VH-VL binders against o27280. Designs and how they scored, part 121

Target 1, 266 residues: o27280
Amino acid sequence: MDSMNVPEVLEIKRIVEESESVKTFIFSWDFRREVRPGQFVMVWDFRDEKPMSVSLIDPVRSEIGISIRRVGEFTDRVHGLSEGDLLGIRGPYGRGFELMGRDILLVGGGIGMAPLAALADEATARGMRVDALVAARTADELLFLDRLEAAGVNISTCTDDGSCGFKGFAHERLLTLEENHDMAAVCGPEPMMFQVMRILDERDVPAQLSLERYMKCAVGICGQCCLDDTGFRVCAEGPVFWSQELSRVREFGRYRRDPAGRRVPW
Key: E = the ipSAE of ESMFold2; O = the ipSAE of OpenDDE; V2 = 0.75 times the mean of E and O plus 0.25 times the DockQ between their complexes.

## First folded at step 5 (VH-VL)

Design na2 (framework fv_azirkitug; at its last look DockQ between E and O 0.76; V2 from the best seeds 0.00; counts 0 for: pae E 6.0 > 2)
Fold by OpenDDE, look of step 5:
Order: structure tokens, then sequence, then C-alpha cells
Structure na2 (fold): chain C 266 residues (1-266), chain A 121 residues (1-121), chain B 107 residues (1-107)
């Protein structure tokens, strides 16, 4: 992996409104710096810096896309930007997804669909059959549906309120699906991922899951993203982990560390 | 399935006005920029107008040939895009196509079947 | 504006033959060059986007190549339904511009 630790100031080329709370920002990218689905970049708005997943990888246009959900002060500022404005980007960092087999299942919740959308593009380009279970609280929060459909992905939707597709949670919908796949990629709320992983393990489907943790340095030095009790660093050994690796992680699905390093429940 | 259906074409005298409509379905309409492209009989394709999505403040763009005379607009609540054509000229005679932009805004991925506008005295 | 020029104006071939269509831009458009197919009495249909990517449901016999100013659309083995007019279009800058078209007709 080739990564750069100094932020490069890039112009926002395009902004795609994915939902009321999610926008995708597109940048020119030098693909001498290889980037893989599941990896993340550090986004710098010249005040603060946050890790964000890459949701688009386009080597033809020499572009990448970063999908950002509005959740706080930093993302509020970023969401206020326009095309032509500047952001600092450094990376990519972390371990991305690995594709295997012919048939893959993607299970995503909310903004967790961002890295999976990039993975879907790669998988379909390779001629793989891709099924995607897309989950959200409501229909208007379902992400990337038209994009996934255009890529040839078979989509199943799930909403908490039943406004679209299956009424319930992703793991509940998964239980109603009997088909097995060669591998699965999962990203979303950790309680969702925990339940989904359990089901996939019972079905002997190899699974990769992308974790979200507070990351400060992104280079495995500060230790803010260390997982109990393995000592895995989400920014270095992850954020993508195999289910077998996560089975060794005590805190997975149970709690996380806040910016102060305190244990907080999910 | 994506569908675009144009209407409003017809015969009009030079200097007259006409309003075209396009009904869209099969995709999340409010996320996409929409275009009008025209084609005179036996001729090539000519970009006419562009209207961007809400996230881009419904910004509009026009070909020089129609600036000041044509107005593109949209109603996201009805999945409609319109083209108000004023001060029509004989050279405006063409089939007018309603066109959808792709997800990321780099190419035309779907076209309507078009509506014929004839400007003649 | 960026001028897009196609060649030849007319191409006469038989089914089963290989077709090669050219498109040249007056300035570099990167990979922002698209190809459309139009049959008589029909609307244009997206065939290739971004120089080399087949659109959905486009047969594998269609391929695009090129970057910058010179682009090529290739049909490896012509089928009867492939005889139509083909347009290239640059999407690099406004105003968006189309080539004048290449009419592929049956010999």
Amino acid sequence: as target 1 above (266 residues)
Amino acid sequence: EVQLVESGGGLVQPGGSLKLSCAASGFTFNRYAMYWVRQASGKGLEWVARIRSKSNNYATYYADAVKGRFTISRDDSKNMVYLQMNSLKTEDTAVYYCVKEDYFGYYFDYWGQGTLVTVSS
Amino acid sequence: ETVVTQSPATLSLSPGERATLSCRASQSVGSYLHWFQQKPGQAPRLLIHDASNRATRVPARFSGSGSGTDFTLTISSLEPEDFATYFCQQYDSFPLTFGQGTKLEIK
C-alpha cells in the first residue's frame, strides 16, 4: 500500500446528495497512490481532521469519492462546502476488503454502505454476482440504491419503519434469505454487524466486517483505536477484519472507546 | 425502469412560444441533473439546456443559441422537467429530447423518445 | 468550445465484418468522451461512456478506446441491428458538443 501522510489540498469536483444527511464529495486522485474499497482517508477542513471511508474509486476518471454523514461540527462545516472549494486529504490508510469467490453478499447499514458501494463496483467489474442488503431507519435514508442497481447489483432493502422493503433490522431480513454466498462484506452499526456476523458464521459464509472507531493518527501510533483485548489497531490492522479475527475481539458489538479513551456502550 | 416522456411539441409561428414537458419515472428524480437536447431533421445533436439538482441550487445552463429565449425548470414533487421556449425561430425546428444525467454527473444515460417542434410561417 | 469531429461520415460494411469509427476532439477531453447509437426514428442510446465503458445491456462486441483527443469505437463483428448512426460527445466542458455522426450502412 502506498500512502501519503501529508495532506494534499484538493478541490471538490462534484458533490452528490445521497440523502438529507449524506453527501458524496468527489476529488481528482493520483492513482499512483493505490486505493482499495474498505480503506479510509483523513479529511482535513483546515480546522479539524476526521477519518472517512472511500465510497467511489474511478481509475478511468482518476477520481475518488468520499461519503460523509452530517453528525457534528466538523461534518456540518464540510456539508456547507460547494464544488470548487478545498479540502485536505491524506491517505489512504488501513486494510481494505478482499474479494473472493463468484457470489458475494453485501450487508450495509446507513453510512456503512459507503465502502460497500465501492466494493460493489469492483466486484461487478470483475464479473461477480453481487447481492446487497441495504438497511436504514427509513426509506429516505437508504443509500446508493440507483448506483448499485446501475452496477448490476441485486438489491434487497430493509427499513426500521417498514417504509421500504422488509420491516425490521438487517439481521432479521438476512434470516429470511436462505441463499448462501462465497463471501460477505459487512459495514454499519456495530450491533447490526455483530448479529449479521453471527448468522454468517452459522452458515459458514466467510465474512469481512469494517469497524468504526475513534482514530486520531491513522498510522498506528497513537493507540486511540486499539481494540480490547487483542490490541488490534483499527487504522492499521483494520478497519476491515475477518470474522475470525473479530471473534477474538472482546469489545466487538459490546462497547467502544470515546475520544477520552473511556469505555462507552453501543 | 427509467422512463422519460416528452410532450408539448407542435407547430408554431416564428416569434411564438411553446412549453415542453417531460415526465420522469423509474429513478430518484430529485438527485439528477436534467437536460434538453435537440436534433434537426437529418442533422446532428445539439445540447440546449441543463438544470441541476436541488443540492446544486437548481443551477441552469444554456447553449448560446437559446440564451435569453429558453428557460429550463423542474418540479421535483411531480418528477417533471420543462422547457419554456419564447421568441422561436425557424432554426429552432427540431426533435427535442429530455435527457437524464448519470448518478455522478458525467454523461447522459437515458433519453426520451422526443417531441417535435416545428417553427414555420 | 470543444469541436468534436467524426470519421468517416459514412461507413459501408457487411454483417460479420469489423467496424472502426473515429472521433477527434479539438482539445484534450481526458476520458470524458461518450458514444451514442441512434437508429432511424428512435432516440439516441448510450453505448459507451468515459471512452471505454460499455453501458448497461450493450453487447460485448462493442468497445471503446482512446484518451485526450483521439477516440475509437470498435464493433468486432457486425450484427444486422448494428447498422445505425453513431455519435460521439465530449463532456469535458460546456457547451457540451457532439460529433456530426458516422452512418454505418449495410453494403
Scores: ipSAE 0.792, ipTM 0.917, lowest interface PAE 0.6, mean pLDDT 95
Fold by ESMFold2, look of step 5:
Structure na2 (fold): chain C 266 residues (1-266), chain A 121 residues (1-121), chain B 107 residues (1-107)
Amino acid sequence: as target 1 above (266 residues)
Amino acid sequence: EVQLVESGGGLVQPGGSLKLSCAASGFTFNRYAMYWVRQASGKGLEWVARIRSKSNNYATYYADAVKGRFTISRDDSKNMVYLQMNSLKTEDTAVYYCVKEDYFGYYFDYWGQGTLVTVSS
Amino acid sequence: ETVVTQSPATLSLSPGERATLSCRASQSVGSYLHWFQQKPGQAPRLLIHDASNRATRVPARFSGSGSGTDFTLTISSLEPEDFATYFCQQYDSFPLTFGQGTKLEIK
């Protein structure tokens, strides 16, 4: 079975410090196991295992990169690792982004820019025009700007505190941007994604949104990643969904679930 | 725009010491490894030293010809890279370039204009 | 240590001609090789990275090819500003090493 495989133990080849709280860990990867932008892997530190998005996909160098924000005990331990240390990687899992048309809009909040950075590389390689709206709470938390610029992406920024770019929320900045994209890809906090989805739907822009849910099995057996209204499993039918799929989901953007399955407000 | 400005070159006697500086601007300095590369007059290029970011423990690497004599360092608060050169030899005479690696650490993307070090009596 | 050898040492050509410069590594470096151009009194300029990727603002007449141990830089139709010295460099392993250079001279 492709699911339930033990993690492959890999050496950290290189660490890129993306911000004070975000690092990208780069590993050698055998691309007989294909990886698509928007798919995720399970990262194992020999004690706990957590889902993380792939931010770099480089078949030429046989490398992948995984961006991790320091937010708790697991990520604190991983951030304490050095080049040459070991991590377990299981995957990839889930449905990735699909590209269409000639013009794509990326909207990313915080670490949500990680899978979008990988998508931007693929889109530019296909000759698409790429606009990115990069959002964070502060300027220090804006991710991948140098990388996106080098790839030829047209960048707009916003920060909650106004320290860089537009002062305000991503959906407020989006209202001031051009409307004529063939598609959009969105990843970030669910409240942000809900607001952005509304605007894109009103503009008739096809949108794909990447969700995060609590995961245990990564293949849809345990039900921990299910959406209330549809029974969709984020680990199997997602994490990337079309806006039409999500428009029928009552819980999207309104509440989340803790590890015990209890409803918790955003 | 990325800028690397070297200073501190000059004439030094064999056995002397000299400290080179490199002021960096136009990029997020603390994220990148930094290098020194030298070129003797009419000769090819020779890598001298590397220093990595704080998150990589400021790890340093040196060419064999300079190990034990040269020390690379950085000050992230000032966006500065340094090369302390001790026990200088005539074969250390060269233009010294400050060099930045790219985002992922695969190649050298920007070079300074260089500073000349001459070791002669 | 990976030794990088360039040939020829000097290449004399006229504007409009095609230039082909060779670089060989003593062991495989995969695609981790790049090319620099250096004009007299100037710092080196990145031309090609990762064997075949043109750096920003480098004219389309420059192209790179190869992998493993054998690499080529081609300039399809020489312009007067292309007469310079060209270096290749590997970054697969330490110590990082450069070729000795090819001087491209006007005939």
Scores: ipSAE 0.133, ipTM 0.608, lowest interface PAE 6.0, mean pLDDT 86
ESMFold2 (binder alone), look of step 5: mean pLDDT 92; pTM 0.926

Design na3 (framework fv_azirkitug; at its last look DockQ between E and O 0.84; V2 from the best seeds 0.00; counts 0 for: pae E 6.3 > 2)
Fold by OpenDDE, look of step 5:
Structure na3 (fold): chain C 266 residues (1-266), chain A 121 residues (1-121), chain B 107 residues (1-107)
Amino acid sequence: as target 1 above (266 residues)
Amino acid sequence: EVQLVESGGGLVQPGGSLKLSCAASGFTFRTYAMYWVRQASGKGLEWVARIRSKSNNYATYYADAVKGRFTISRDDSKNMVYLQMNSLKTEDTAVYYCVKEDYFGYYFDYWGQGTLVTVSS
Amino acid sequence: ETVVTQSPATLSLSPGERATLSCRASQSVGSYLHWFQQKPGQAPRLLIHDASNRATRVPARFSGSGSGTDFTLTISSLEPEDFATYFCQQWDSFPLTFGQGTKLEIK
């Protein structure tokens, strides 16, 4: 894996509307810099910098996509940009997903579907059977459905309000599905991931989970994204972890560190 | 299943007007750009118009041959795209297709069956 | 505008034979070249996108290759249902332009 630590100023080539609060920004990419699903990049709007998951990897068009949810001042500014505008991007960073077997289960919640969408593309391109459980609060917040369908993914949806698919949470829907897979990839709210991991462990399905933590340097130096007990750095040893690794992480599913380094509950 | 159904075609005199409609279903209509492409009998395909999504401010684009005469519009609440054709010419005679772009907007992935527009005196 | 030219205009072959269709752009379009199939009385159908990617439900006997200005659509072994007109189309710049088509007819 080759990564660049100096931001490259790139032009926004395309903007795809994913939902009311999520947009995908597409950039030309030099694939001499390898990028894998599950890795992230640091996005710089020349004022602030935030880590964002790669949601599209297209070596044919020499493009990558970054899906961003509008949640604060930084993302508000980014969402105000247009095609042709510039952003700084450095990376990629972190450990991405590893594919194994023939049948893969993707479980995603909200913006957590971003890295899983990229993984779905790779898996289907490799001829794998891909099942995706896509979760959101409401139907209009379900992400990447048309994209996943076009890729040949078997989709199951669940929403908190029952506006689409199963009414309930992802782990509840998962309990209703009896089929096992060779591996699973999970990304979303950490409480969701925690419950999903438990179910997958009980079923002896190998699982990889992508964690979200406050990351500042992205190069394993500042320690802002360190996980308690293990000392794992989400930006270096992660953000993708095996379930066996996370089983050693006391804080997983329980609390996180805020930008000040304080413990805050989920 | 993606479906695109055109309507509104017919016979019109030169200088006349006609409005085509396209009903879309089976995909998240509001997030996609929509297109009109036409084909004269026994001839090739010609791009006519493009309208982008709300996120792209419903920006419109036209082929030079129809610029100033045709207007593309959409109603996301009804999953409809329209083509208002004014000052029609005999060379506008063609089957008009409503066309959907792929998820990322780089190719046409679905076409309607088309509606015939005949401009003749 | 980018002009897209196809050759030959007409191709006469028999079932089971290999078909090779050419498409040339007046300037480089990268990989933004797509192929469509159209049968009489029907709308065009996407076959290949981005030069070499088969669209959904397209048989494996169809393949695309090329980049820049020269592209090729290949049908490894023709089936009766493959006799139709094939169009290439560039998506590199507006206006979007199509080739004039290659009619594949049965010998």
Scores: ipSAE 0.851, ipTM 0.929, lowest interface PAE 0.6, mean pLDDT 95
Fold by ESMFold2, look of step 5:
Structure na3 (fold): chain C 266 residues (1-266), chain A 121 residues (1-121), chain B 107 residues (1-107)
Amino acid sequence: as target 1 above (266 residues)
Amino acid sequence: EVQLVESGGGLVQPGGSLKLSCAASGFTFRTYAMYWVRQASGKGLEWVARIRSKSNNYATYYADAVKGRFTISRDDSKNMVYLQMNSLKTEDTAVYYCVKEDYFGYYFDYWGQGTLVTVSS
Amino acid sequence: ETVVTQSPATLSLSPGERATLSCRASQSVGSYLHWFQQKPGQAPRLLIHDASNRATRVPARFSGSGSGTDFTLTISSLEPEDFATYFCQQWDSFPLTFGQGTKLEIK
């Protein structure tokens, strides 16, 4: 049996170009190792290892998909790979989203739509009504629209420059919608998530938000993913947190930390 | 609503050339591989060619029967896919369909209405 | 090349009857077998993808089953609009190949 903490070397079965800067890498997966929306994996390119969100969970095809944005040397190397090439994957890790009720709102910014796309598939499979607010800087950066539409998700878009849908930020669009939902799931740039969380709290909508932090071990031992005010480890107690858990965290939405632990503005 | 509209079919003599066009709308065209599939009168379906997205270097693949004679191409700025057909043979007589793959590239989800190519002396 | 063979070539049935169409691949294609409906003068329409998943807006009377080399399309109770030609198609390997079709005719 494969160990969760040792990377399993897997062949890239398919690569989907989601945008100019985002690709989804699809692998065969033995679902005896359960994977839930909101969990992450550590991706190893035989030189370095980085956490990546699971964006596709397909037991019928025995496939898992991992969406990766090209932002640096590691992701540049991974984006240069072809179908048939190998990557190491360890995990899954972390706490996933919990579904409740009949009507769910998804609010995603940029690559943050990746775990929400997996959640949308699970929610629609349960017969829930799914609304998604998909945000990006510009139309070309809106992710997963065709996939969400095919799944029967009701999509609203917003772009900073107005090139598609509402012109403005996700939280501004949310204010104009005036909707009732049983719950919300939010993932994206932390400033966006903070603003969206405040609106959802005011509307008394239970919300779960997925955070990203610097990680080394992914199993909760090294402490690099800890939050200032709670001692929560994003890799162990998260990455998905309820809004009431995050309301006790002062760093949320205000700054991030570099690998040395120094505060850096968002 | 996904739409694929072919044009450019017609009557041509053996050895001649013809260029088919397909106008696409209703989806993010630039990220999908696109296909041509043909059907001779009263016969089955035959895959002809595939062209991949820009991120896959517009890689092309052809059925053996057309390799070296047909060229698939695309123009992402116009949402168009093309099939340049040279050295046409009577066996190339068929309705030619422009076809879209699904989001993950594992089946054909939408077909155009087709354009008829007749190669006859 | 993976050869896909359909049977029967022609199936004559009446509305309300159950239709069963077969498709066999010359080597395993896993679940990557798809079914299309084609009416005269029209393009093929996707019915079933990945052996058993109904495409969008396809009625529940259509169902698919099978894996590996043997696949079945079932229409539980035929409607007049179901009399058409049906193709199966494998997407396991290039070249992508189609069966020769089963023509479903009104008896």
Scores: ipSAE 0.138, ipTM 0.641, lowest interface PAE 6.3, mean pLDDT 87
ESMFold2 (binder alone), look of step 5: mean pLDDT 94; pTM 0.950

Design pa1 (framework fv_bamlanivimab; at its last look DockQ between E and O 0.86; V2 from the best seeds 0.00; counts 0 for: pae E 3.7 > 2)
Fold by ESMFold2, look of step 5:
Structure pa1 (fold): chain C 266 residues (1-266), chain A 121 residues (1-121), chain B 107 residues (1-107)
Amino acid sequence: as target 1 above (266 residues)
Amino acid sequence: QVQLVQSGAEVKKPGSSVKVSCKASGGTFSDYAISWVRQAPGQGLEWMGRIIPIFDTANYAQKFQGRVTITADKSTSTAYMELSSLRSEDTAVYYCARSTYDFGSGYMDVWGQGTAVTVSS
Amino acid sequence: DIQMTQSPSSLSASVGDRVTITCRASQSISSYLSWYQQKPGKAPKLLIYKASSLQSGVPSRFSGSGSGTDFTLTITSLQPEDFATYYCQQSYSTPWTFGQGTKVEIK
């Protein structure tokens, strides 16, 4: 576990352009380091480190994929890299998703579909029925649809502008869906996750949700990823939490904290 | 209401390929899956695969993987199925059918008229 | 792949009869089952979806029931236009699969 604190420098084997703003970077991976859907890695570009979701777990090809949305200086620099360039990777870290039952619902918003795509691959390989509600602002931002279809996932889409599927938010679409699932896995913008969690709780559907918080150490030492009221460390006790664990968290869905600890709205 | 209109009958030699078209009429097939189902003479129905045109992605039954290609052209609202390396047992009527791809879907509510394909020497 | 087995393979019936056709899945498919009617030389026609929901425009003498592995299509008061072959189909997982068919013939 101490070797996970130092980035391993890996060559970018392949880059998949998922959308105008999202790329998946694929690396050779030694699966003696087990990786579970919902775990994250710290990506180091030799200047800064950021947590990123594992979106592809392929033991047959000995590959992992890490999906990165371009949103700032760090991700702009990483998006400028080419196949053959180097990145530091440390991890995996955190608690991943647990599968149960035969019917799973995935609810993903934007880049939040990345860990859910990895989970979908595992669920379908186990013979589970997988229903996925994939949300974005526009059709061009819907992620992993071709991959989910190829895996046999039953897809429903929603877009803010109505360009693909239901016009509106994921929780609004969820209210119109009739299926009763054994469990759900949710990842995306925290306001979306909060609304989705409320609906799933009312329906008595066990749900696991993946949170984002500021991280530095990723192993539970620095305290930067702690949640209000509970002391849960997103990097150690999460990033995946059961909905019941999150029901005790005052900040969830209301605000987040910047690196200085200030409350900022979502 | 949408209607699916397929291309006409084909007579083919073993080892060749056939490409069948399926055009939406009276609307589009956007937001729907298009499946291909075949029926050999005197036999039952056999699902070959589907495409979701807005995603331009296809899923194939294992039996046909490597021999079938399903495509769609959104601008003309037309789906295509191409079957290669034809054998005599591929003699069948080939149907296209529309379904929603939302949860609980997979029932085919609109069917094309069928395209007879005969494979003989 | 999920195998669907229909019973019987064929039956003879008279106008006015009650007809029952069964469909068994090789594993649970919840309620993801549809029923189709096919007449010679014609495309199949959807009758029932989600095991028991009647498709628009289908006469109410058709009904479906069942969940899990065992499903039933019932035709009450058989009419002359109902002599056809009937297929069940699962949509629980791909590949979608059909039963072998049940031919309903005039007695």
Scores: ipSAE 0.297, ipTM 0.690, lowest interface PAE 3.7, mean pLDDT 87
Fold by OpenDDE, look of step 5:
Structure pa1 (fold): chain C 266 residues (1-266), chain A 121 residues (1-121), chain B 107 residues (1-107)
Amino acid sequence: as target 1 above (266 residues)
Amino acid sequence: QVQLVQSGAEVKKPGSSVKVSCKASGGTFSDYAISWVRQAPGQGLEWMGRIIPIFDTANYAQKFQGRVTITADKSTSTAYMELSSLRSEDTAVYYCARSTYDFGSGYMDVWGQGTAVTVSS
Amino acid sequence: DIQMTQSPSSLSASVGDRVTITCRASQSISSYLSWYQQKPGKAPKLLIYKASSLQSGVPSRFSGSGSGTDFTLTITSLQPEDFATYYCQQSYSTPWTFGQGTKVEIK
């Protein structure tokens, strides 16, 4: 239990199909090991290891959920697993979201809704009002609507094709919203987050944003997830950052480093 | 003109279930949420739950959780409220009401005519 | 749950009178407060939403004010058709809750 850096082999308790490309894998969890929304775990399929956000935190059922989008070889393998199969989980790692105030705005795009869904659960449990702007390319890619609605979250949807809710991008929808919030949590495509952050800054809404970078060690040693100019390690100082912190990160919204360390534009 | 038309009065035995329908006409169904609100005789209004048809998701007041089911059929623009394990205290007029589902919404601007449900042995 | 308390529970007034009904929330609900009018045997009718926005078709003699925890519905000049029961409702968080109602009766 004290060795959080050693993968614990856990049985997949159940699998929730969130969409065609997203599954949530649920595991029994010993909550003596605290986990916060916004933190991530390293998922090991005994061949490769990838960082994944925690999307469900259920202390009542003693479970956590990890939502995984099928996007490559590793995720393809994981998506092929069944209930009862095993995965290695180590963590959690990173800085999670902080909740403040009474009214919170969540802005999520695609799989970015995963950590926000967990945050929504915590926020609602604390009696906060939660507004969630859920964005996706199409209606069928909108995630966690059932959970959010059941939790009493106020949902606004945005789809690129207009198949559900506002037709356009999240930042465009946000411009049309007049509601005030004490804080915001943002997670999704970095270009989306960049635009959303600008708007929130203009409105003087404190915002936290969860970044996605290539992570190898998850313990701040390898430097693969270092952000240019600041030296911030996404796995250690993040993945959740305040907007003020990200304002110092020049690469934010512009490019990321690939596994080879090359600049890859968004 | 948008209106909600509910099914007729019901008389039920304790322990049974009732399912009330609410059909929307004169506007879009998918752009709104449907809430169910009941009113016992001589009493105030009580919110039971809400469904957002376009998401096919619902939430319920804790008081009714596990006993109420709200559904919607987009093809017929009809919402349903099913209440099981009926008790005498469930005797009330049940209303469906429309609202938008976005952040600033929560006001119910269109109401059904109400459905009287009487639970008696 | 958020409790909504209306005051008074009932009042008697005459045509032409200024009527004021208050609604207090057990916690701040910002401006997510609506007012409804209900006549016997009829469904509630929305009068005011977002604390102060007048619903389309509602006479201008109705107005709403307030934010946070304290809200007020005002009828500047009571008309014969205004004798009814009025309810406030918060939509700040689920479950949505109503005040106990205020019955406006003819004096």
Scores: ipSAE 0.877, ipTM 0.929, lowest interface PAE 0.7, mean pLDDT 95
ESMFold2 (binder alone), look of step 5: mean pLDDT 92; pTM 0.948

